# Ledger of designs, part 30: VHH binders against Probable cyclic pyranopterin monophosphate synthase (moaC)

Target 1, 244 residues: Probable cyclic pyranopterin monophosphate synthase (moaC), of Pyrobaculum aerophilum (q8zyf8)
Amino acid sequence: MIVDISKKPDVFRYARASANADVKKCNTAVAAKAATVASRYLPFLHPLPLSATAWCKDGKFYVEGIAHWQTGVEMDVLFGVLVGLLGSGAVKIENLRVEIKQKQTTPPIIENVNTSEAPITREGDLVASAYGRMKVVNLDIVKNPVEKGHPIYAAQTAAALNAKRLCELLGGPCPSVQHFKIEIITSDSVEVRTFIKARDITPAPEALFSAGVALLTIWDMIKKYEKDENGQYPYTYISELHLD
Below, E stands for the ipSAE of ESMFold2; O stands for the ipSAE of OpenDDE; V2 stands for 0.75 times the mean of E and O plus 0.25 times the DockQ between their complexes.

## First folded at step 17 (VHH; framework vhh_gocatamig_d2)

Design ah2 (from ag1 with F103Y; at its last look DockQ between E and O 0.91; V2 from the best seeds 0.00; counts 0 for: pae E 3.2 > 2)
Fold by OpenDDE, look of step 17:
Structure ah2 (fold): chain B 244 residues (1-244), chain A 117 residues (1-117)
Amino acid sequence: as target 1 above (244 residues)
Amino acid sequence: EVQLVESGGGLVQPGGSLTLSCAASGFTFSSYDLAWYRQAPGKKRELVAYIHSGGNIVYMKSVKGRFTISRDNAKNSVYLQMNSLRAEDTAVYYCAAEYGEDYIDYWGQGTLVTVSS
């Protein structure tokens, strides 16, 4: 279910997300663009007119976004960070989180940051596996249906669908996926393992992407219960996402 | 004017029961999700239970099986039945209303629940 926001007034909404990754060159253009179309990939996001920017600083990748709309943009910018880092050739992502979420009646001042594109090179085997871990406040909620549906089943479906769609965001050829497998475990955190076999090109980015999408899908589905009294997410974050 | 007014708080012994009520006015009650939050001394405010406008309910692990959230749209009210109360349940309990999933829109003033022998 996409939550009903039809009776909410338009207000200016801002969010910034970040993650740590070791990348030589940051594909910030891809990140910003991805944030604006996040609703096409995460099943329960509202489409909205988002303006986004991205930058790298001190080993961190940032995406921020603004919209004058009826709902928040934090999931959109999280998605932007994920895709941007993948587009930058990251094989390990750490501490993917929402830095700040704001709502106000006046337009926020956003600094104009020049974005750059980096060529995407695919190197590796025709088989790839990825692992992701997300820390949540309410782990038990993930195990049961919520308003949007069952988080685990939704995440599995979203991951499978998105395993075939990363090329739409990064450009270039899409791997011909021959096999996709995903496992989601709820222990002391939410853990995701993905496996992809492709016919022609390495699906390593897709393995990471699908795992990330699974986690973000779960995050989106439980975010109503994860937010604090100020609407922030101080204790929810993707601690690690990496290729095996 | 929007108002959320909690009632029913008080002193109760461990193992006891208490029912909190929240009366709402000034907004379309049936369209909003409702929740109970609590804040213990020196701690952050935390979610206790959530009841969606569509009727779905979510409990935090700490209160699951002991607390029951319900709503009466005809009376513009939300309730929290608390059973098997524990000392750690001591807190100011707040009623909250939310439309969408971005921010809590409205807060009550809170009602104090003290669980002590």
Scores: ipSAE 0.873, ipTM 0.939, lowest interface PAE 0.6, mean pLDDT 95
Fold by ESMFold2, look of step 17:
Structure ah2 (fold): chain B 244 residues (1-244), chain A 117 residues (1-117)
Amino acid sequence: as target 1 above (244 residues)
Amino acid sequence: EVQLVESGGGLVQPGGSLTLSCAASGFTFSSYDLAWYRQAPGKKRELVAYIHSGGNIVYMKSVKGRFTISRDNAKNSVYLQMNSLRAEDTAVYYCAAEYGEDYIDYWGQGTLVTVSS
């Protein structure tokens, strides 16, 4: 289910997300573009007319976005950070989080920054495995159906679909996927492990992407129960996402 | 103007029961998700139970099996039946209403529940 927002008025929605990663060159153009199309990949997001910018500073990658629309944009900018880092060659991402989410009646003031594009660099073998961990406040909810459906089943489906679609965002040749599997478990956090076998090129970025999409899908499905009284997510974030 | 008015709070013994009510006005009640939150002294406000406009219900682990949330759209009211009360349930309980998924739109002023030692 996509939540009914048809009666909400348009107001300016703003969010900024960030993550830590060790990358040589930041593909901020890919990040900004990915944020604008996030609803094509995260199954329960509303399409919206997002404007996004991205930048790197001090070992962190940032995406911020604004829309004059009926719902928030935090999941869109989180997706932009994920894809931008993968498009920058990241194999380890830490602390992917929402720094702030806001709404207001006047347009936010944002700094105009130049974005850059770079060809992606793909390293690794024709099999790949990735691990991701997300911290949540309400862990027990992940195991049961919620308003939007069952978080684990939705995440498994979204991950499998998206393992085949990252190259639409990054460009270049797509790996021919021969096998994909995913395991999601809840311990003291939500943990995801993906495995991909492919031919022709390494599926390492796809393993990371599918794990990230699984976690973002779960987050989106439970976010009504995760946000604090001010609508922020101080305790919900993806703490780790890396290749095995 | 929008109002959410809680009632039914009070002093109760451990193991006892209490029913909270929240009467709503000024919005299309049946279109909104409703929730109960609580805030104990010195702690942050936390979700207790959530009932969606479509009828889905979510309980936090600390209250599951002891509390029951329900709504009556004809009376524009949401309820919290609290059974097997414990000292840790002592808090101010707030009614909340949300349309969509971005922010809680309306808060009540709260009703105090005290579970005696």
Scores: ipSAE 0.461, ipTM 0.802, lowest interface PAE 3.2, mean pLDDT 90
ESMFold2 (binder alone), look of step 17: mean pLDDT 86; pTM 0.866

Design ah3 (from ag1 with K61Q; at its last look DockQ between E and O 0.89; V2 from the best seeds 0.82)
Fold by ESMFold2, look of step 17:
Structure ah3 (fold): chain B 244 residues (1-244), chain A 117 residues (1-117)
Amino acid sequence: as target 1 above (244 residues)
Amino acid sequence: EVQLVESGGGLVQPGGSLTLSCAASGFTFSSYDLAWYRQAPGKKRELVAYIHSGGNIVYMQSVKGRFTISRDNAKNSVYLQMNSLRAEDTAVYYCAAEYGEDFIDYWGQGTLVTVSS
């Protein structure tokens, strides 16, 4: 389900997300754009009029976003970081997390307004696999249906759909996907493995993307139970996301 | 004016039972999700149990099988039945109400539960 927000007042909703990755050039334009359309990719997000910016500093990639709207924007900016790093050529992403989430009656100030575009490089085999791991407080909840549905089944579906859609965000040619599979395991964390075959160009970005989407879908479905009293996520984050 | 008023806290022996109540006013109770949080001395506030307006219930691992959350929309009240209490359950317990999914909208003032012999 998409949670009922019909009675929430419009206030300024702000969030900033980040991840560690070693990339030569940062595609911050792609990241900002992706954040603004995240609700078209993560199935339970509300559409909202997000303004977003992105930047790189000291080995980290950041996205922040603002909306004068009825719901929070942390999942949107997390999605922006994921897509931005894939558009920057990242093959390993660490510590994808929400740094802060806020609401207020006055507009927040976004300081970093510079964006840049980098060409996406598609080097690799026509078969790709990826691994991701997410730390959660309430692992047992992931194994069972919640208000929004079953987190694992929803994540599998969202990942499969999204495996075909990254090129909408990055531009350039789309891989012709011939096969996709995903495995999600709950151990001491939520772990995901994706596998993709494509006919024409490497689907390595799509393997990473679909794994990230699976984890973000689970996060979104359980976030009511993960946040602390101030609405923050100190213990919930994607610790690893990388090609095999 | 929105109010959440907890009651039922007190001193109880290990293995004992206690029922917390929270009476709500000033908002459409049946439309809100309700929850109990707790805060032990020197620790951060943590979720204990969550009951959605649609009836779905979620418990944290440490209280599963021992605590039961319930709601009565006719009385605008949410309850926490605590059984098999342990010293680690000692905390101030807070009633919370949330509409939507971004932030807790309303907090109660808290009621102290002490588990001690």
Scores: ipSAE 0.735, ipTM 0.891, lowest interface PAE 1.3, mean pLDDT 92
Fold by OpenDDE, look of step 17:
Structure ah3 (fold): chain B 244 residues (1-244), chain A 117 residues (1-117)
Amino acid sequence: as target 1 above (244 residues)
Amino acid sequence: EVQLVESGGGLVQPGGSLTLSCAASGFTFSSYDLAWYRQAPGKKRELVAYIHSGGNIVYMQSVKGRFTISRDNAKNSVYLQMNSLRAEDTAVYYCAAEYGEDFIDYWGQGTLVTVSS
């Protein structure tokens, strides 16, 4: 379910997310845009009027967002980082995390960053596989239904749906997916493996995207229990996401 | 004025039982999720148990099977029944109230639970 926030007052909410990746050119425009529409792709996010910016610095990709609304924006900016890096041609993403989450009554001051857009180049085979790992504090919670539903089943469904939608965010043609498979394992962390076969163009970005979406879906579903006493996520992060 | 007042803490032997209570006032209690947190000396505050306004319950693995969280909306109270207590359960226990899933809205002052032989 989408959590009821109807009785919450509007306040200014800020969040910044980041990840490490080796990319030549950062597609920050795609990242910012993706953050603003994250609720269309992650099943339990609230739609909200989000203003987002993105930048690259010292091998890190950043997305920050602000909203005057009833709920946080941390998942939105995480999603922005994921999509931005994919749009930048990343084949490996590390340490995708929330840097800071804030709630305040006054508008936060954010830096105006110029965004740039670069067309995505698709190279590779018609078959692609991806692996993702997420560290969580409460792994046991992932294995059972929570208020939003069962995290594993929700993640599987979200991943399958989103495997066909990345092109809506990045532009260009959508791969004609012929086969999609996802496996989620809960050992000492949450591990996701995706497999995609396409008819016409490489689905490599989609393999990464769907794996990332699965992890973020799980994150969103358990975030209420993962946050610390200050509402932050110091120990929850996607440690790695890469093509096989 | 919003208030959360914990009670029931004290000294108990290992294997013993204790029931914590939290009385709330100043807000629409039935609309809020409630939780118990604890903070051991020198450690960070950690979630123990969560009970949603809709009745769903989540336990941390460390207390699952031993602790029971419950709420009474008529009495504006949340409870934590603690059984089979261990030394590692020693901490200040806090009740918390949350609407939504962003930040904890309200905290109690805490009640000390000491498990020692």
Scores: ipSAE 0.871, ipTM 0.938, lowest interface PAE 0.6, mean pLDDT 95
ESMFold2 (binder alone), look of step 17: mean pLDDT 86; pTM 0.866

Design ah4 (from ag5 with S53E; at its last read DockQ between E and O 0.95; V2 from the best seeds 0.88)
Fold by OpenDDE, fold request of step 19:
Structure ah4 (fold): chain B 244 residues (1-244), chain A 117 residues (1-117)
Amino acid sequence: as target 1 above (244 residues)
Amino acid sequence: EVQLVESGGGLVQPGGSLTLSCAASGFTFSSYDLAWYRQAPGKKRELVAYINEGGNIVYMKSVKGRFTISRDNAKNSVYLQMNSLRAEDTAVYYCAAEYGEDFIDYWGQGTLVTVSS
């Protein structure tokens, strides 16, 4: 379910997310744009009018967003980081996390950063696999249904759907997916493995994207229980996401 | 004025039981999710139990099977039944109310639970 926020007043919501990746060029425009439409790709996010920006600094990719709305924007900016890095040609993403989440009655001062667009290069075979790991505080919660549904089943569905939609965000042709497989394991962390076969072009980005979306879907579903007393996520993060 | 007032804390022996209560006022109680958090000395505040407006419940792993969260909308109250208490359950327990999923909206002042022989 999409949580009821109908009686919540509009306030300024701000969040910044980041990840480490080795990319030569940063596709920050794609990141910012992706953040604004995250609700179309993550099942239980509220659509909201997000203003987002993105930048690279010191080996980190950042996305921040602001909205005058009824709910938080942390998942939106996380999604932006994921898509931005994929658009930047990242094959490995580390430490994808929420840096800060804020709610306030006055508009926050955010940095005005110029965004740039970089060409997307697809490399790899017609078969691709990806692995992702997410650290959570309450792993047991992931194993059972919560308010939004069962995190594992939702993540599987979200991943499959999104494996076919990355091209809408990055531009260019979409791989004709012939096979999609996802496995989710809950041991000491949440682990996701994706496998994709495509007919025509490499689905390597889609493998990463679908794995990332699976993890973010789970994160979104358990975020009520993962946030600390200040609404932050100091111990919840995607530790790694990479092609196999 | 919004108020969350916890009660029922105290000293209890290991293996004992205690029931915490939280009385709420000043907001539409039935529309809010409710939760119990706890903070042990020198540790961070952590979620113990969560119950949404529809009655869906989540527990932290360490208290599952021992603690029970419940709510009474008619009394604007949330409860935490704690059984088989352990020394590690010693903490200040806080009642919390949340509408939506972004931030906890309201906190109680907390009630101390001490489990000691």
Scores: ipSAE 0.918, ipTM 0.962, lowest interface PAE 0.5, mean pLDDT 96
Fold by ESMFold2, fold request of step 19:
Structure ah4 (fold): chain B 244 residues (1-244), chain A 117 residues (1-117)
Amino acid sequence: as target 1 above (244 residues)
Amino acid sequence: EVQLVESGGGLVQPGGSLTLSCAASGFTFSSYDLAWYRQAPGKKRELVAYINEGGNIVYMKSVKGRFTISRDNAKNSVYLQMNSLRAEDTAVYYCAAEYGEDFIDYWGQGTLVTVSS
């Protein structure tokens, strides 16, 4: 289900997300754009009129977003960080998290700093694998259906669909996917492994993207049960995403 | 004026039972998700049980099978039946209401549950 927000008043919804990554040049324009269309990729997000800004500082990549709307924007900015780092050539991402989520009656000021981009090049093998790990408070909830559906099955479906859709966000040639496999394990955390074969160009970015999408889909489906009393996520975050 | 008023807290021995109630007013109760949270001394507030407007229920692992959340939309009330109580269940229990999924909209003032012999 997409949660009923029809009776919520419009207020300014703000969020900032970040992750650590070793990238040479930050593609902030791609990150900001991806955040604005996140609802087309994460299946249970509400469409909303997001304004987004991205930047890099001290080994961290940031996206912030604001909407005058009926629901929060934290999942949108998390998606922006993921895509922005992939568009920046990241092969290892750590601590993808919501730094803060807010609502307010007065409009916040958001700077436009998303003018940086990098060429999208694809070097590597025609077979790629990725691993991701997400820390959650309520691990048992992931194992069972919730109001939005079964988190694991929804994540598998979202990942498979999205494995073919990253080039919509980054541009350039799309790999011709010949095989996609995903495994989601609930141990002391939520762990995901993706495996992709492509005919023509490396699917390494898609292996990372589909793993990230799986984890973000699970997060979105359980976020009602993860947030603290102030609406924040101090203990829920994607601790690592990397190519194998 | 929105109010969530908890009742039913108290002192109970290990293995005992207790029923918490939360009476709501000032909003359209049937449209809201309801939840119980708890906060033990020195700990952060944590979710105990969540029931959405349609009756879908989620429990934290440590209470599953021992606690039951329910709602009565005709009485604007949400309940927490607590069975097989343990010392670790000692906490202030808070009623919460949420419309949508972004923030808890309303909190009760809390009711203390003490599990001790």
Scores: ipSAE 0.798, ipTM 0.923, lowest interface PAE 1.1, mean pLDDT 92
ESMFold2, look of step 17: ipSAE 0.787; ipTM 0.916
ESMFold2 (binder alone), look of step 17: mean pLDDT 86; pTM 0.869
OpenDDE, look of step 17: ipSAE 0.867; ipTM 0.936
ESMFold2, look of step 18: ipSAE 0.779; ipTM 0.911
ESMFold2 (binder alone), look of step 18: mean pLDDT 86; pTM 0.867
OpenDDE, look of step 18: ipSAE 0.877; ipTM 0.940
ESMFold2, fold request of step 19: ipSAE 0.789, 0.788; ipTM 0.919, 0.919
ESMFold2 (binder alone), fold request of step 19: mean pLDDT 86, 87, 87; pTM 0.873, 0.876, 0.874
OpenDDE, fold request of step 19: ipSAE 0.916, 0.914; ipTM 0.962, 0.961
ESMFold2, last read: ipSAE 0.798, 0.762, 0.798; ipTM 0.922, 0.909, 0.921
ESMFold2 (binder alone), last read: mean pLDDT 87, 87, 86; pTM 0.874, 0.874, 0.871
OpenDDE, last read: ipSAE 0.914, 0.911, 0.918; ipTM 0.960, 0.959, 0.962

Design ah5 (from ag5 with F103Y; at its last look DockQ between E and O 0.90; V2 from the best seeds 0.83)
Fold by OpenDDE, look of step 17:
Structure ah5 (fold): chain B 244 residues (1-244), chain A 117 residues (1-117)
Amino acid sequence: as target 1 above (244 residues)
Amino acid sequence: EVQLVESGGGLVQPGGSLTLSCAASGFTFSSYDLAWYRQAPGKKRELVAYINSGGNIVYMKSVKGRFTISRDNAKNSVYLQMNSLRAEDTAVYYCAAEYGEDYIDYWGQGTLVTVSS
């Protein structure tokens, strides 16, 4: 279910997300663009007119976004960070989190950052596996149906669908996926393992992407209960996402 | 004017029970999600229980099986039945109303629950 926001007034929404990754060149253009279309890939996000920017500084990748709309944009910018880093050739992502989200009646001042594109190089085997871990406050909520549905089943479906769609965001050829497998475990955190076999090109980015999407899907589904009294997410984050 | 008024707090012995009530006015109650939060001394305010406008309920792990959240749209009220109370349940309990999933829209003034022997 996409949550009903029809009675909410338009308000200026701002959010910034970040993650740590070791990349030589940052594909910030892809990140910003991806943030604006996140609702097409994460199943329960609202489409909204988002303006986004991205930058790299000191080993950290940032995406921020603004909208004058009825709902927040934090999931959109998180998605932007994920895709941007994948587009930058990241094989390991750490501490993917929402830095801040804001709601206000006046437009926020966003600095214009020049974005750059980096060519995507696909190198590797025709088989790839990825692992992701997400820390949450209320792990029990993940194990049961919530308003948006069952987080585990939704995440599995979202991951499978998105494993075939990363090329739409990054450009270039799409791997011909022959096999996709995902496992989600809820222990002391949410853990995701993905496996992809492709016919023609390495699906390594897709393995990471699908794992990330699974985690973000779960995050989105439980975010109502994960936010603190100020609407922030100080204790919810993707601690690691990497290729095996 | 929007109002959320909590009641039912007080002193109770460990193992005891209390029922908190929150009476709401000034907004379309049935359209809102309702929640109970609590804030212990020196700690941050935390979610205790949540009931959506559609009736979906979630509990914090620490209160699951002991607390029950319910709502009565006809009375514009939300309730928290607290059983098997523990010392660590001592806190100011706040009623909250939310439309959507971005921010809590409205807060009550809070009611103090003290669990002590």
Scores: ipSAE 0.859, ipTM 0.933, lowest interface PAE 0.6, mean pLDDT 95
Fold by ESMFold2, look of step 17:
Structure ah5 (fold): chain B 244 residues (1-244), chain A 117 residues (1-117)
Amino acid sequence: as target 1 above (244 residues)
Amino acid sequence: EVQLVESGGGLVQPGGSLTLSCAASGFTFSSYDLAWYRQAPGKKRELVAYINSGGNIVYMKSVKGRFTISRDNAKNSVYLQMNSLRAEDTAVYYCAAEYGEDYIDYWGQGTLVTVSS
């Protein structure tokens, strides 16, 4: 379900997300744009009028966003980081997390950073596999239905749908998906593995994207139970996301 | 003015039982999610049990099967039945109320539960 926020007041909602990745050139324009449309890809997010920016520094990629609205923007900026790094050619992403989220009645101060585009290049085989790992406080909750549905089943569905949709965000020619498979395991963390076959164009970015979407869908579905008393996520983050 | 007023804390022997109650006022109780959190000395506040406005219930693994959360919308109250208490359950227990999913909107003052001797 999409949680009822109809009675919440509009306040300024701010969040900043980050991840580590070694990329040659940062596609921060794609990241900022992706954050503004995240609710079209992560199935339980509320649409909201997000303003976003992105930058990279010292091996770290950042997205921040602000909306004057009824709900928070942390999942939107996390999605922006994921897509931005894929648009930057990342094959390994580490520590995708919410740095901070907050709400306030006055506009927050935002970085005035020009975004830039990077060439989108595709390198790899026509068969791709990816692995992702997410740390959570409440592993047992992931294994059972919650108010929004069953996190594992919802993540599998969201990933399959999204395996065909990354090129909407990145542009350029799209792989024709011939096969997609996903496995989600709850060990000491939430682990996901995706497998995809396509013709003509490598689906390596789509393998990573669908794995990331699966984990972010789970995160969104359980976030009520993951946040601390101040609404932050000190122990919930995607620790690894990489091609096999 | 919103109030969450907890009661029922105290000293209990291991293996014993205790019922915590939280009476709410100043908001539309039936539209809010309710939860119990706890904070042991030197530890971070952690979720114990959560009951949403539609009746969906979530428990932390360490208390599942021993604790039961319930709500009574007619009395504007949420309860935590605590059975088979252990020393590690010693903490200040907080009632919490949330509308939507971004932040806890209201916290109670806390009630101390001590499981000892």
Scores: ipSAE 0.755, ipTM 0.901, lowest interface PAE 1.4, mean pLDDT 92
ESMFold2 (binder alone), look of step 17: mean pLDDT 86; pTM 0.869

